VH-VL binders against q54e53r186to356. Designs and how they scored, part 15

Target 1, 171 residues: q54e53r186to356
Amino acid sequence: AFKKYKKAIEAFKFVITAPASALSAITVEAYKKYLIVYLIQFGSVQHFPKCTPAVVQRNIKSHCKPYTEFVQSFSNGNINDIMNKASSGAEFFQKDSNWGLVKLSIKSTYRRNIKKLTQTFMTLSINDIAEKVSLPKAKAEQFVLKMIEEGEIFATINQKDGMVTFDECFE
Below, E stands for the ipSAE of ESMFold2; O stands for the ipSAE of OpenDDE; V2 stands for 0.75 times the mean of E and O plus 0.25 times the DockQ between their complexes.

## First folded at step 8 (VH-VL; framework fv_ustekinumab)

Design m4 (at its last look DockQ between E and O 0.83; V2 from the best seeds 0.65)
Fold by ESMFold2, look of step 8:
Structure m4 (fold): chain C 171 residues (1-171), chain A 120 residues (1-120), chain B 107 residues (1-107)
Amino acid sequence: as target 1 above (171 residues)
Amino acid sequence: EVQLVQSGAEVKKPGESLKISCKGSGYSFTDYWLGWVRQMPGKGLDWIGIIYPGDSDTYYSPSFQGQVTMSVDKSITTAYLQWNSLKASDTAMYYCARETFFDYGYFDYWGQGTLVTVSS
Amino acid sequence: DIQMTQSPSSLSASVGDRVTITCRASQGISSYLAWYQQKPEKAPKSLIYAASSLQSGVPSRFSGSGSGTDFTLTISSLQPEDFATYYCQQYNSYPLTFGQGTKLEIK
């Protein structure tokens, strides 16, 4: 959830920031994963960890273009842009065995968009939530229920009328 | 090439158990919901439920809840539909079908179907 | 449960005809509607998603429209390979539900 990937990010940073005189394949692989996992964890893009060698900074973006374009599509939270960039890079992500991470990054965006609604509204119907985050009602409900179970949001769903009450205050 | 290959036709008697299979290939099996759909002879399509092979999360149609069990074996990229005690009314064609990647509930690839015949 | 009602149940048409099949949801489903084609003894094949978006590889003579509760599948200039049964499916709410089907036959 909110802290799940911090150790992985530290490991990727270790590889990316290691002293280097040339760009290695291991560094390229770590950077691809770093970009997506950082996005999953924090909801934002950090292009380079601090202390990244100059040779890496100069040379790595040309090897990672589908990844940098994909993570950049998250800048405004537009799900259609994100889906388009995922589709455009799909064969690259699948060949790299990173398709699952792409799926998780998209799921994390839905979770963030739902979380923002809980901070703006006191109540919304499942239909309202679904419309605002561009999901079918059934899928939006799945996200809300999972987020409640995991403690990411505090809410009660009335299945009779489909109303979700967001509670920012609990014992 | 995305393929869903189902197990062969079954002829069973009421009260017998059955487990039919759907093997997915050519895609990341654990990253897509997989659904089961029933079609009775000469009739339309009934949604049975969906399963997410990544974590085995399931949702059943109320009409099928407790009637069948969906499961997966990720190691062989195979999903199963199982009955503990078949009824004559279970006679139908059963399809597995893959949902799209983007968490939408329509099916972009279908298996060839498994005909299950349950008769006295 | 959202009931999906297709009209007509069957339809006879000639090659070259324009045909229209309708699908009505018992409550609003936004644009979360798909259309499938099924030929005898074959699995369904995806045609349309999101009410109006063509699935990859589907000929442009197929089109979909509608939102909310009323949806239409249109085939312009019918071809011999288009004679099949057509199903709509809503994917807004669980349980997922299909229309009863529309059989399109050669006149």
Scores: ipSAE 0.611, ipTM 0.838, lowest interface PAE 1.8, mean pLDDT 89
Fold by OpenDDE, look of step 8:
Structure m4 (fold): chain C 171 residues (1-171), chain A 120 residues (1-120), chain B 107 residues (1-107)
Amino acid sequence: as target 1 above (171 residues)
Amino acid sequence: EVQLVQSGAEVKKPGESLKISCKGSGYSFTDYWLGWVRQMPGKGLDWIGIIYPGDSDTYYSPSFQGQVTMSVDKSITTAYLQWNSLKASDTAMYYCARETFFDYGYFDYWGQGTLVTVSS
Amino acid sequence: DIQMTQSPSSLSASVGDRVTITCRASQGISSYLAWYQQKPEKAPKSLIYAASSLQSGVPSRFSGSGSGTDFTLTISSLQPEDFATYYCQQYNSYPLTFGQGTKLEIK
């Protein structure tokens, strides 16, 4: 999955930075995906790749407002704001077949937040994790288990008391 | 428009196998968890489990674990609930339902239900 | 498992009445509580989520409140189409569990 997004980002960059005298529909679609996939991969906002033609920079934002607003909401770190922008732009994202990417970006944010907890705490209960990342306990547990399975975090869960122990990373 | 359309009513005998279906449309089928809920005649709602069509990940209620099997066919955006051997106690209305966008665990869209009657 | 207990199991009311249904969880579920409406021979319909958030398209006369273990669904002014059975559902922990239902009948 990680390699997949990196490759996709490079492909989008290739399209977005292609020499152009005018904005094309393909460039707009590529930029929409670029914004979301970049967010998924790096957890930060990136507006334009290097060497993006000026004509593209000047005109593309007007075609991508729901996307730029959604991505920008992540800079605030407010999950409610993120959800609001996702909901507000839902029609556009779905029309563009990018709804799945939007969901992935939100999930990625939860994963990132959980991962940050592993860097701060040695142990936490599933309840505490859930509260800190604003998820139902069941969903938080799903995230943690999946992240462990995928090697994104190193942890063990005591099913009896719901305590999660974060192990040292062996990267 | 989001729609979940379930297969028609079933009349079966104990011991028979059954597979009912739920077809999703109007949304990205592989991006939303689907749940199954049982409602016995004149009774409340019982959560059976959820399945993620994207990768067929599943979570079952302990009460239904091993009793039913959830599956999906992504190519036709259809989810399935199946029994290998029906019991009279399986007589109920079965609903498929979509979890919300944020995958919280509540259901925003429901199928019309499939009535399953198991009797000798 | 988390048990959800609704009260009352049934009630009669008239059009225009204020109706309140309660739901109690056997343990804390934060605000991860949903309310559904089910009419006879129909599928449930989502009304409230996150204890107090109104589902899109649901009339504003419906409202939800509560956190932790005690929750309330309120219909400010009952309409003819509101006579149905109502269910609460927790989604904090697996397995997901529903209340036993509250049947709202016309007086």
Scores: ipSAE 0.563, ipTM 0.840, lowest interface PAE 0.9, mean pLDDT 93
ESMFold2 (binder alone), look of step 8: mean pLDDT 93; pTM 0.946

Design m5 (at its last look DockQ between E and O 0.87; V2 from the best seeds 0.00; counts 0 for: pae E 7.0 > 2)
Fold by OpenDDE, look of step 8:
Structure m5 (fold): chain C 171 residues (1-171), chain A 120 residues (1-120), chain B 107 residues (1-107)
Amino acid sequence: as target 1 above (171 residues)
Amino acid sequence: EVQLVQSGAEVKKPGESLKISCKGSGYSFTDYWLGWVRQMPGKGLDWIGIIYPGDSDTYYSPSFQGQVTMSVDKSITTAYLQWNSLKASDTAMYYCAREDFFDFGYFDYWGQGTLVTVSS
Amino acid sequence: DIQMTQSPSSLSASVGDRVTITCRASQGISSYLAWYQQKPEKAPKSLIYAASSLQSGVPSRFSGSGSGTDFTLTISSLQPEDFATYYCQQYNSYPLTFGQGTKLEIK
């Protein structure tokens, strides 16, 4: 998955930075995906790749307002704001066949927030994790289990008391 | 428009196998969890489990673990619930339902249900 | 498992009445509570999520409130099409569990 997004980002950058005398529809679509995939990969906002033509920079934002607003909502780290912007732009994202990417970016945010907890705490209950990342307990546990399975975090869950112990990375 | 269309009513005998279906349309099938819910005649709703069509990840209710199997065929945007050996107690209406993305665990759309009757 | 207990199990009301149905969880579920409506021989219909958020397309006469363990579904002015069975559902913890249902009948 990580390699997939990296490759995609490079492909979008190639399109966005291509010499242009005018903004094309292909460039607009590439930029939309670029914004979301970049967010998925790095968890930060990136507006333009290096060497983006001036004509593209000047005109592309007006065609990508739902996307720019959505991406910008990640700056404050408020999951409710992110969800609100996702919901507000849902029809637009779906029309562009980018709803899946939007959902992935949100999922990535939850994972990132959970991962941050592993860096701050040695142990937490599933309840505490759920509260801190604004998820139902069941879903928080799903995320943690999946992240453990995928090697994104190192942790063990005591199913009896719901305590999660974050282990040291042995890689 | 989001739609979940389930297969028709089934009449089976104890010991027989069965696979019922739920076809999703009007949305990205692989991006939403699908749940299954049982409703025995004249009774309430029982959660069976959920499946993620994107990677076939599943979570079962302990009460249904090992009793049924959830699966999907992404190519035709269809989810399945199957029994290897039906019991009379499996007689019920079975619903598939889509889990909402913004509120995980909440089901925003439901299939029309599949009635399964198991009798000797 | 979290047990969901609805009250009452059944009630009779008239068109125009204010109707209140309660749901109690055996333990805290925050606001992860949904309400569904089911008419005879029909699939459940989603009404409320997150305890108080109205599903798109649902009339505003429906409202939900509560957090923690005690929740309420309210129909401000009952309409003929509202006679049905209502279910609450918690989705804080697995397994997901439903209330036993409240049958709303015409008086």
Scores: ipSAE 0.802, ipTM 0.922, lowest interface PAE 0.6, mean pLDDT 95
Fold by ESMFold2, look of step 8:
Structure m5 (fold): chain C 171 residues (1-171), chain A 120 residues (1-120), chain B 107 residues (1-107)
Amino acid sequence: as target 1 above (171 residues)
Amino acid sequence: EVQLVQSGAEVKKPGESLKISCKGSGYSFTDYWLGWVRQMPGKGLDWIGIIYPGDSDTYYSPSFQGQVTMSVDKSITTAYLQWNSLKASDTAMYYCAREDFFDFGYFDYWGQGTLVTVSS
Amino acid sequence: DIQMTQSPSSLSASVGDRVTITCRASQGISSYLAWYQQKPEKAPKSLIYAASSLQSGVPSRFSGSGSGTDFTLTISSLQPEDFATYYCQQYNSYPLTFGQGTKLEIK
């Protein structure tokens, strides 16, 4: 899981940081994927790897505008803004065959936001979780159940009242 | 272009088995939940359940739990709805529908429907 | 389960009329409501999601409003192709549920 994305990031870094006198199409494609995959892996943005050539830094943003705008939307943490940027850039992401990665980064954001709730609260209803992460109740329940099954969070759901109790102290 | 193409009409007798299909194209089949909806003759729409082709996870309406089985074959981008033993009350039009990526639970694209007729 | 009740069950109208269809949920669903159009012998077609957002390709004469438990679909100036049955659907909670439908007929 974590290992696959970290390896991919290192491969993209090799392409992006290669010595260059001009911006290549291969570098543009690597940068697009780097931005999204970094976001999936870490939930944050890092616009340039260390040692990125000046010619790349100077010229690449105009070729990747939908991507840089999308990843920048995560800086304010508002899921609605993130969704708006994903939607407005969808044409470009689809043309590049990167729409799947964009959608995965959004799924990762919902999971991270739910996991943050386990660090802040000892118990919440499914309704409360749904409201806090801007999801329908049905979908929030699906995320919570899946995250428990996969071991991402440790929690118990009382099916009678829909209360979720987070097990904060396993490690 | 997103398309959901369903298998043709079926005429069956009570007690027979049946498996109808819904083939998705024009989108990443494994990235979207796919729902099944029943419409009895002259009646409204009943949600049967949803299935995620990526891992075959399923959620059924309580009204349909145990009456029908949803499955997928992602190698051919096809979802299935099947009965082990049909009843006359299973006579209906059956639709598959794709869940919207952003508005979870909303169905943005629908198949043309499969008419299932169960009579002796 | 959340029950969805549409009003009216049927109505007759003329081309050019303003038509209003309502949908009420048995408990709060926020804005997680969709509207679908179904013409005779055709599959449902998506019109509106999130109570008020138009699906791509839907004419602007269609609009949706409401939140909580009370929702409205409006057709501002009825066209010949709008004669159909309209369904609301909530997607706040499982099971997903539909209204019983509103049949819009030509007068």
Scores: ipSAE 0.029, ipTM 0.658, lowest interface PAE 7.0, mean pLDDT 86
ESMFold2 (binder alone), look of step 8: mean pLDDT 94; pTM 0.951

Design m6 (at its last look DockQ between E and O 0.79; V2 from the best seeds 0.00; counts 0 for: pae E 3.6 > 2)
Fold by OpenDDE, look of step 8:
Structure m6 (fold): chain C 171 residues (1-171), chain A 120 residues (1-120), chain B 107 residues (1-107)
Amino acid sequence: as target 1 above (171 residues)
Amino acid sequence: EVQLVQSGAEVKKPGESLKISCKGSGYSFTDYWLGWVRQMPGKGLDWIGIIYPGDSDTYYSPSFQGQVTMSVDKSITTAYLQWNSLKASDTAMYYCAREDFFDYGAFDIWGQGTLVTVSS
Amino acid sequence: DIQMTQSPSSLSASVGDRVTITCRASQGISSYLAWYQQKPEKAPKSLIYAASSLQSGVPSRFSGSGSGTDFTLTISSLQPEDFATYYCQQYNSYPLTFGQGTKLEIK
């Protein structure tokens, strides 16, 4: 998945940074996807690639307002803010066929927030994890299990008491 | 329009197998959890389980574990609930429902239901 | 399993009445509570999620409140189309569980 998004980002950069005397529809669409995919890949906001033409920078904002607001909501990792902006812009994202990417970015945020917990705590209950990442207990557990399975985090879950122990990664 | 369309009513005998379907349309089928809910005649709602069409990840209610099987065919955006051997007690209305993406576990879209009647 | 207990099991009311239905969870479920409306021979319809968030297209006369273990569905002014059975559902923990339902009938 990581490789996939990196390649996509480069493709979008190519389009966005192409010499231009005027803003094109293709550039606008590429930029929309770029913003979302960049979030998925890096968990941060990047408004413009380097070498983006000035004419594009000046004119593209009016076409991407729902996207810029959405990506901005990721600044503090608060899932509620993210969800609110996603909901507010839902019609636009769906119209652009980018709703799937938006959902992926949100899922990525949950995973990122869970991963962050592993760096701060040695042990947490599933309940605590759920509360901290704003998920139902059942879903939090699903995320944790999936992340363990995929090797995104190193942890063990005690099924008896619901305690999750985060293991040290030496890689 | 987002909708779930379920297969038609079924009349079966005990011991027979059955597979009912739920077709999703108007949305990305693989990106939403899909749940199954049983409603026995004149009774309330019973959660059967959920399935994620993207990877076929499943979670069953303990009461239904081993009694039914959830599956999906992504190519036709269809989910299935199947019995290998029906019992009279399986007589009920069965609903498929999509989980809300913004609030996992809450259902936002429901199928119209499939009535399953099992009698000798 | 988390047991959801609704009260009352049934009630009669008139058009224009304020109606309140309660749902109690056997243990804390935070705000992960949904409300559904079901009319006879129809599929359930989603009304509320996250205890107090109104589903799209649902009239504003419906509202939800509560957190933890005690939840309330309120219809501020009952309309003819509101006579139905209402269910609460927790989705904090598996298995997901529903209340037994509250049948709202015409007085």
Scores: ipSAE 0.814, ipTM 0.934, lowest interface PAE 0.5, mean pLDDT 94
Fold by ESMFold2, look of step 8:
Structure m6 (fold): chain C 171 residues (1-171), chain A 120 residues (1-120), chain B 107 residues (1-107)
Amino acid sequence: as target 1 above (171 residues)
Amino acid sequence: EVQLVQSGAEVKKPGESLKISCKGSGYSFTDYWLGWVRQMPGKGLDWIGIIYPGDSDTYYSPSFQGQVTMSVDKSITTAYLQWNSLKASDTAMYYCAREDFFDYGAFDIWGQGTLVTVSS
Amino acid sequence: DIQMTQSPSSLSASVGDRVTITCRASQGISSYLAWYQQKPEKAPKSLIYAASSLQSGVPSRFSGSGSGTDFTLTISSLQPEDFATYYCQQYNSYPLTFGQGTKLEIK
């Protein structure tokens, strides 16, 4: 199981689910990071950890609106909607020093979408991949090459025609 | 305020080395690709390449591969463009520019430019 | 490499005119096209990205359209401060390439 961010998520859950009589600034900051890091790790949204106090659930949305709208766009919209929500919230994300995490969550989504193509297709051109994931051809190629280098996907690229053939792992 | 501030104009002779700088401020320097663009006197714009300050990953235009070196010092949020041996044909205005918000390859913020003059 | 051809190379127009500048790519670039304004001895300024999306702070009289190979920049009501050279740039494929520029002179 891939555990890159799981310890961080557990720490954020500890802060968010701690017994509370009022919403604290520390809880708000933990929740903002929790939403994005959970999205990076799992590619899905869990708005509240189990056992989140009622006072937190009741009061936290007004403090985290750009974040909740951003992560929700992954459930309800295409990549264009995700980018629009990121753009509309950018000032807040930058002020909170969370912009890097937001960009990383978008990049991780492109990686997941490209990886899903290996499950559906045996061969695609770089141009086809770019179109399917809504990226410029140059950026799609960069993602594919980096994912091959890092062992995230197994593929070969025919430089003459730009065709990518997806392979299974050695195992 | 987001800005890119470049080093001052340079007058050099052929064969000399040169390193010009571009300092980013008002944004997360390591989270955006940074490009370099050349403008020959009275001419249009030529893309030199891009560098990612987070890990120094680089992509050069084929026309500039091996002719210049891009680098960064992220501790002072500064990018560099460097020549080992200048030619008269290197006389141009050099801009740094930040790639857009989504790393698409369009440039949203430009430096003021550094004029490099190479003459004997 | 994708060649970007702008038309016209130079243009004179009156304040209040509607001005259109065109840009043709030698290959399809989807909508990955940006427009820049450059005034004499100044750095370029971003106007439009994604063929039609206006950068923040850019007046609404500027608009862009097109997809594939044919793109236009339109200034709906020309103002004196719009005197500049305009460049298109594709960012679909490396190397990133610019059009040769269109010099707009206000008369």
Scores: ipSAE 0.387, ipTM 0.780, lowest interface PAE 3.6, mean pLDDT 88
ESMFold2 (binder alone), look of step 8: mean pLDDT 93; pTM 0.949

## First folded at step 9 (VH-VL; framework fv_ustekinumab)

Design p1 (at its last look DockQ between E and O 0.63; V2 from the best seeds 0.00; counts 0 for: pae E 2.9 > 2)
Fold by OpenDDE, look of step 9:
Formats: C-alpha cells, structure tokens, sequence
Structure p1 (fold): chain C 171 residues (1-171), chain A 120 residues (1-120), chain B 107 residues (1-107)
C-alpha cells in the first residue's frame, strides 16, 4: 500500500511539473488526486510540488477549491472540520471520481491518530481511544483490531475490561 | 443512485433452510458496511449484524450469533442472510441497510425488505 | 447492551402541531444517535444522525437534540406525511440497539 501511493504521487508530480505554457485539464485532475493521495501517504498538507510551472501555480487553485479546502482542513487535525469539508465538496469529489480517495484519506487519518496514541500512552481503554479519535466505541475497537491484525500497531486488548496495552515495537 | 434491492418474499416451513439476498448498486459495494435488521410483525427493529463486503468481516448481535449467517458475493455486489433451520419465530421482515462510510453505525440507505414467513 | 427507551410509545396530534419524541439510553452514548421514520409497509427512512444532524433531503421541520443519555426528536409543524412510526438508534456500542418506536397518529 505504501509503495502504491508513493508511485502514484510521483506519477502525479510528473504531470504537474511538466513544462507547460497553459494549464491543462490533465494537470488539474492530476493535482486533485495528488493532494488527496499525499494526505493518505503522509498525513500532511501539500500545496505544490517543487518545480511546478508558474502558469500552473497561478491558475490551478481556481479549479481545485473544494480540494484545497478539504486538504487544508487536515492542518488542525479536527476530524469534524475534515468531515464538514468532505461533505461540502462531496459533489465535486464524486464528479471527479475522487470520492473513494477522499474516503481513504479520512480513514487513514483515523488510523494515524490511533497510531499516535500508541506512541504517547502505554495503556488506554477502548472508551478513551474512541473519545480521543472521535469514533464510536465499537468502531474504535474495530479500527484497533484491524490495525493489530495488519501489523500497523502492536497492542493487546483485554476483552474483560476493554483495556488496550500498547506493546513495544522491536523493529 | 444508491440502491439496495432485496429478494422476494419467502414462505417456508420450520426446519427448512433459507438464503435471502440484498443487491447493492450505485456505489462502491466493497467500501461500505452492510447491516441486517429484523422486524417481527407489528414490532420494532432488531439489529442482526453487519458485514464488510471488502473482506467479509462480520459482527453479529449476541441474540443472533449462531442463528444466522451473513455473507457476500462481491462479484455481483450482493449480500446474503441465511438460516440453516428456520423456526416459526423467524417470521419477520428483514431489511438490509448500508452503513454510512463516515457515520459509523448510522444506516443511510435501506432495502425494501424481505418478508419471511415460517409456518407449519 | 444499551437499552433505548422512547417516550411516548404512541401519540396523537394534528397537522400543524409541534411534536416532541424523547429517547433515553441506559448509558452514555455521546452523540451517536440516529432517528428513523417508518411508514406502514415501508422500509425505515433515515432522518437524523449524530443526534442533531439532518439527513440530506429531510425537511427542516425535523430536528434532533441531546447528548449523553437523553435525546429528543422534534417536528416543529406536523405535516400530513409525517404520520408514521419513529425509531431512535444508538451506534456507540455493539450490539446496535433501537428504541421500541413511537407511533405518531392523526388526532
């Protein structure tokens, strides 16, 4: 998965940074995907790749407003803001066939936030995790279990009391 | 347009097996959890469970655990609910419903329902 | 399991009336509550999520409020098409549970 997004980002960068005398539709679409995939991969906001032609930089924002606003909502880590911008731009994302990527970026954010908890705490209840990442308790548990299964985090869940113990990573 | 289309009404006898279906269309079938809800005649709604078509991960209500089986066929974007041995008490309307991707546990679209009648 | 208790179980009202339905959870569910409308021989229809957010396409006369354990569905001015059974549902914890329903009938 990591390799997949990295390659995609490089492909989009190639398109976006290609010499151009005018903004093309292909460049606009590539930039839209670039913004979202970059979020998925790195969890951070990225506006323009290096070496983006000036003509592209000057004109592309007017074509990508829902995307730039969505990406910008990730800056403060507030999931409600992210969801609001996702909802506000839903029609645009769907029209561009990028709704799936938007959903993935949000899902990735939840996972990232859970992972961050493992770096800060030794133990947390499922309830605490749920509250901290703004998920229902049931779904927070599902995320944690899936992340453990996939090896994204190292943790054990005590089913009796709902306590999650984050294990040390020996990598 | 998002649609969930369920199979037709079923009339069965106790002890018979049954598999009803729910076909999703108008969205990415593998990206959304699907839930099943039972409604006995003249009664309220009972959550049966949810299934994720992408990997067939499932969660059952304890009340329905072992009583029914949820499954999916991704190739035809169809979810199934099955009984190995029906009981008269299984008589009810059964709904499939799509769980919103972001609003976990909230069902945004519903099938039209499948009426299952079990009588001797 | 989280028990959801609606009140009242049934009520009669007239067109134009303000109607309020309550839902109480046996334990805290934050704002993870949904409201559904069901008409006879029809599937449930989604009305409200996250306790107070209106589903797309639902008239603004519907509103939801509450958090924790106590929640309310309000219809500001009842319309003829609003006569139905309403259900609350918590989705904080498994198993997901519904209220017993509130049947809204014509007075």
Amino acid sequence: as target 1 above (171 residues)
Amino acid sequence: EVQLVQSGAEVKKPGESLKISCKGSGYSFTDYWLGWVRQMPGKGLDWIGIIYPGDSDTYYSPSFQGQVTMSVDKSITTAYLQWNSLKASDTAMYYCAREDFFLYGYFDYWGQGTLVTVSS
Amino acid sequence: DIQMTQSPSSLSASVGDRVTITCRASQGISSYLAWYQQKPEKAPKSLIYAASSLQSGVPSRFSGSGSGTDFTLTISSLQPEDFATYYCQQYNSYPLTFGQGTKLEIK
Scores: ipSAE 0.684, ipTM 0.873, lowest interface PAE 0.7, mean pLDDT 94
Fold by ESMFold2, look of step 9:
Structure p1 (fold): chain C 171 residues (1-171), chain A 120 residues (1-120), chain B 107 residues (1-107)
Amino acid sequence: as target 1 above (171 residues)
Amino acid sequence: EVQLVQSGAEVKKPGESLKISCKGSGYSFTDYWLGWVRQMPGKGLDWIGIIYPGDSDTYYSPSFQGQVTMSVDKSITTAYLQWNSLKASDTAMYYCAREDFFLYGYFDYWGQGTLVTVSS
Amino acid sequence: DIQMTQSPSSLSASVGDRVTITCRASQGISSYLAWYQQKPEKAPKSLIYAASSLQSGVPSRFSGSGSGTDFTLTISSLQPEDFATYYCQQYNSYPLTFGQGTKLEIK
């Protein structure tokens, strides 16, 4: 998995778990970013870090509803549900300057789904990949090429027939 | 409100350079692909290519590869289409169009167009 | 490249008529098909995406259908403001390609 966001997650956890007698705006902001960045990094939901103060746990969800609904849609839904929740919360994410993180979380979902295919199949056409991850052929090819270039997956694309062979070796 | 505002009409001679612009407002400019489409007088629509302002990644139609350059300046939320050497056959209306956030290759908002006239 | 062929090239109809416009792809494009309306001297306007889904603000008299290679745009009760040229566009494969257009003339 990518480790790109682990330092950011630790910084947000530090803010969220700090001793508190009341919910602060700084804690709310950190929790919003924590939810999305954790989803990008790990592909799963973790609503509260270990040792989150009780006052935070009791009060924070009403300030972060679009974020918790969006993150929950990844755990409880398909890509269409994720896109619907992103769209419903768009104004909130934009006002908070977090719309870019939402886009990254959707992009990471496509990448994660493509990576899972390397664990299930040895070869697929670009058309098959596109169908399985719900992307147009052109975009699926772009994701695959970028993921190979970045070393996220190990695969070779046959230019003659558009077949992708997944392997365990980096070229 | 999402808006794409394009630069004004241009009259040029063959061999001259040109850079036309498309300014996006009312949305997160770096999070949406932006496409360019040509319409020759009295003709249909031709896809030129798309650019992602977030990282400047580009894809061109083979018909336009090497003939135009797409670029962005995200600090002023503006995309550009540029020719180094115009031809008379470049006379057309040029549209910029925003790709839907989720639907790759589908354009949900269009600029008003920039008429480019290239004649001797 | 995927060639998009529209039929007919031109169509005359009266207000209130039901009209259909067809679009055929030279290769399968699943449901990655959009329809646009363009009035004279205006930019194209988005009508339909994913073959059958209405863009927001588009009247319900517009509908789309099809998958694979054969697609239709239907206007169930033609209105005077529907005079325009209609284009289909595939977005399954690069290059993105448009049909030649269908000019809808009223009366």
Scores: ipSAE 0.462, ipTM 0.795, lowest interface PAE 2.9, mean pLDDT 88
ESMFold2 (binder alone), look of step 9: mean pLDDT 94; pTM 0.948

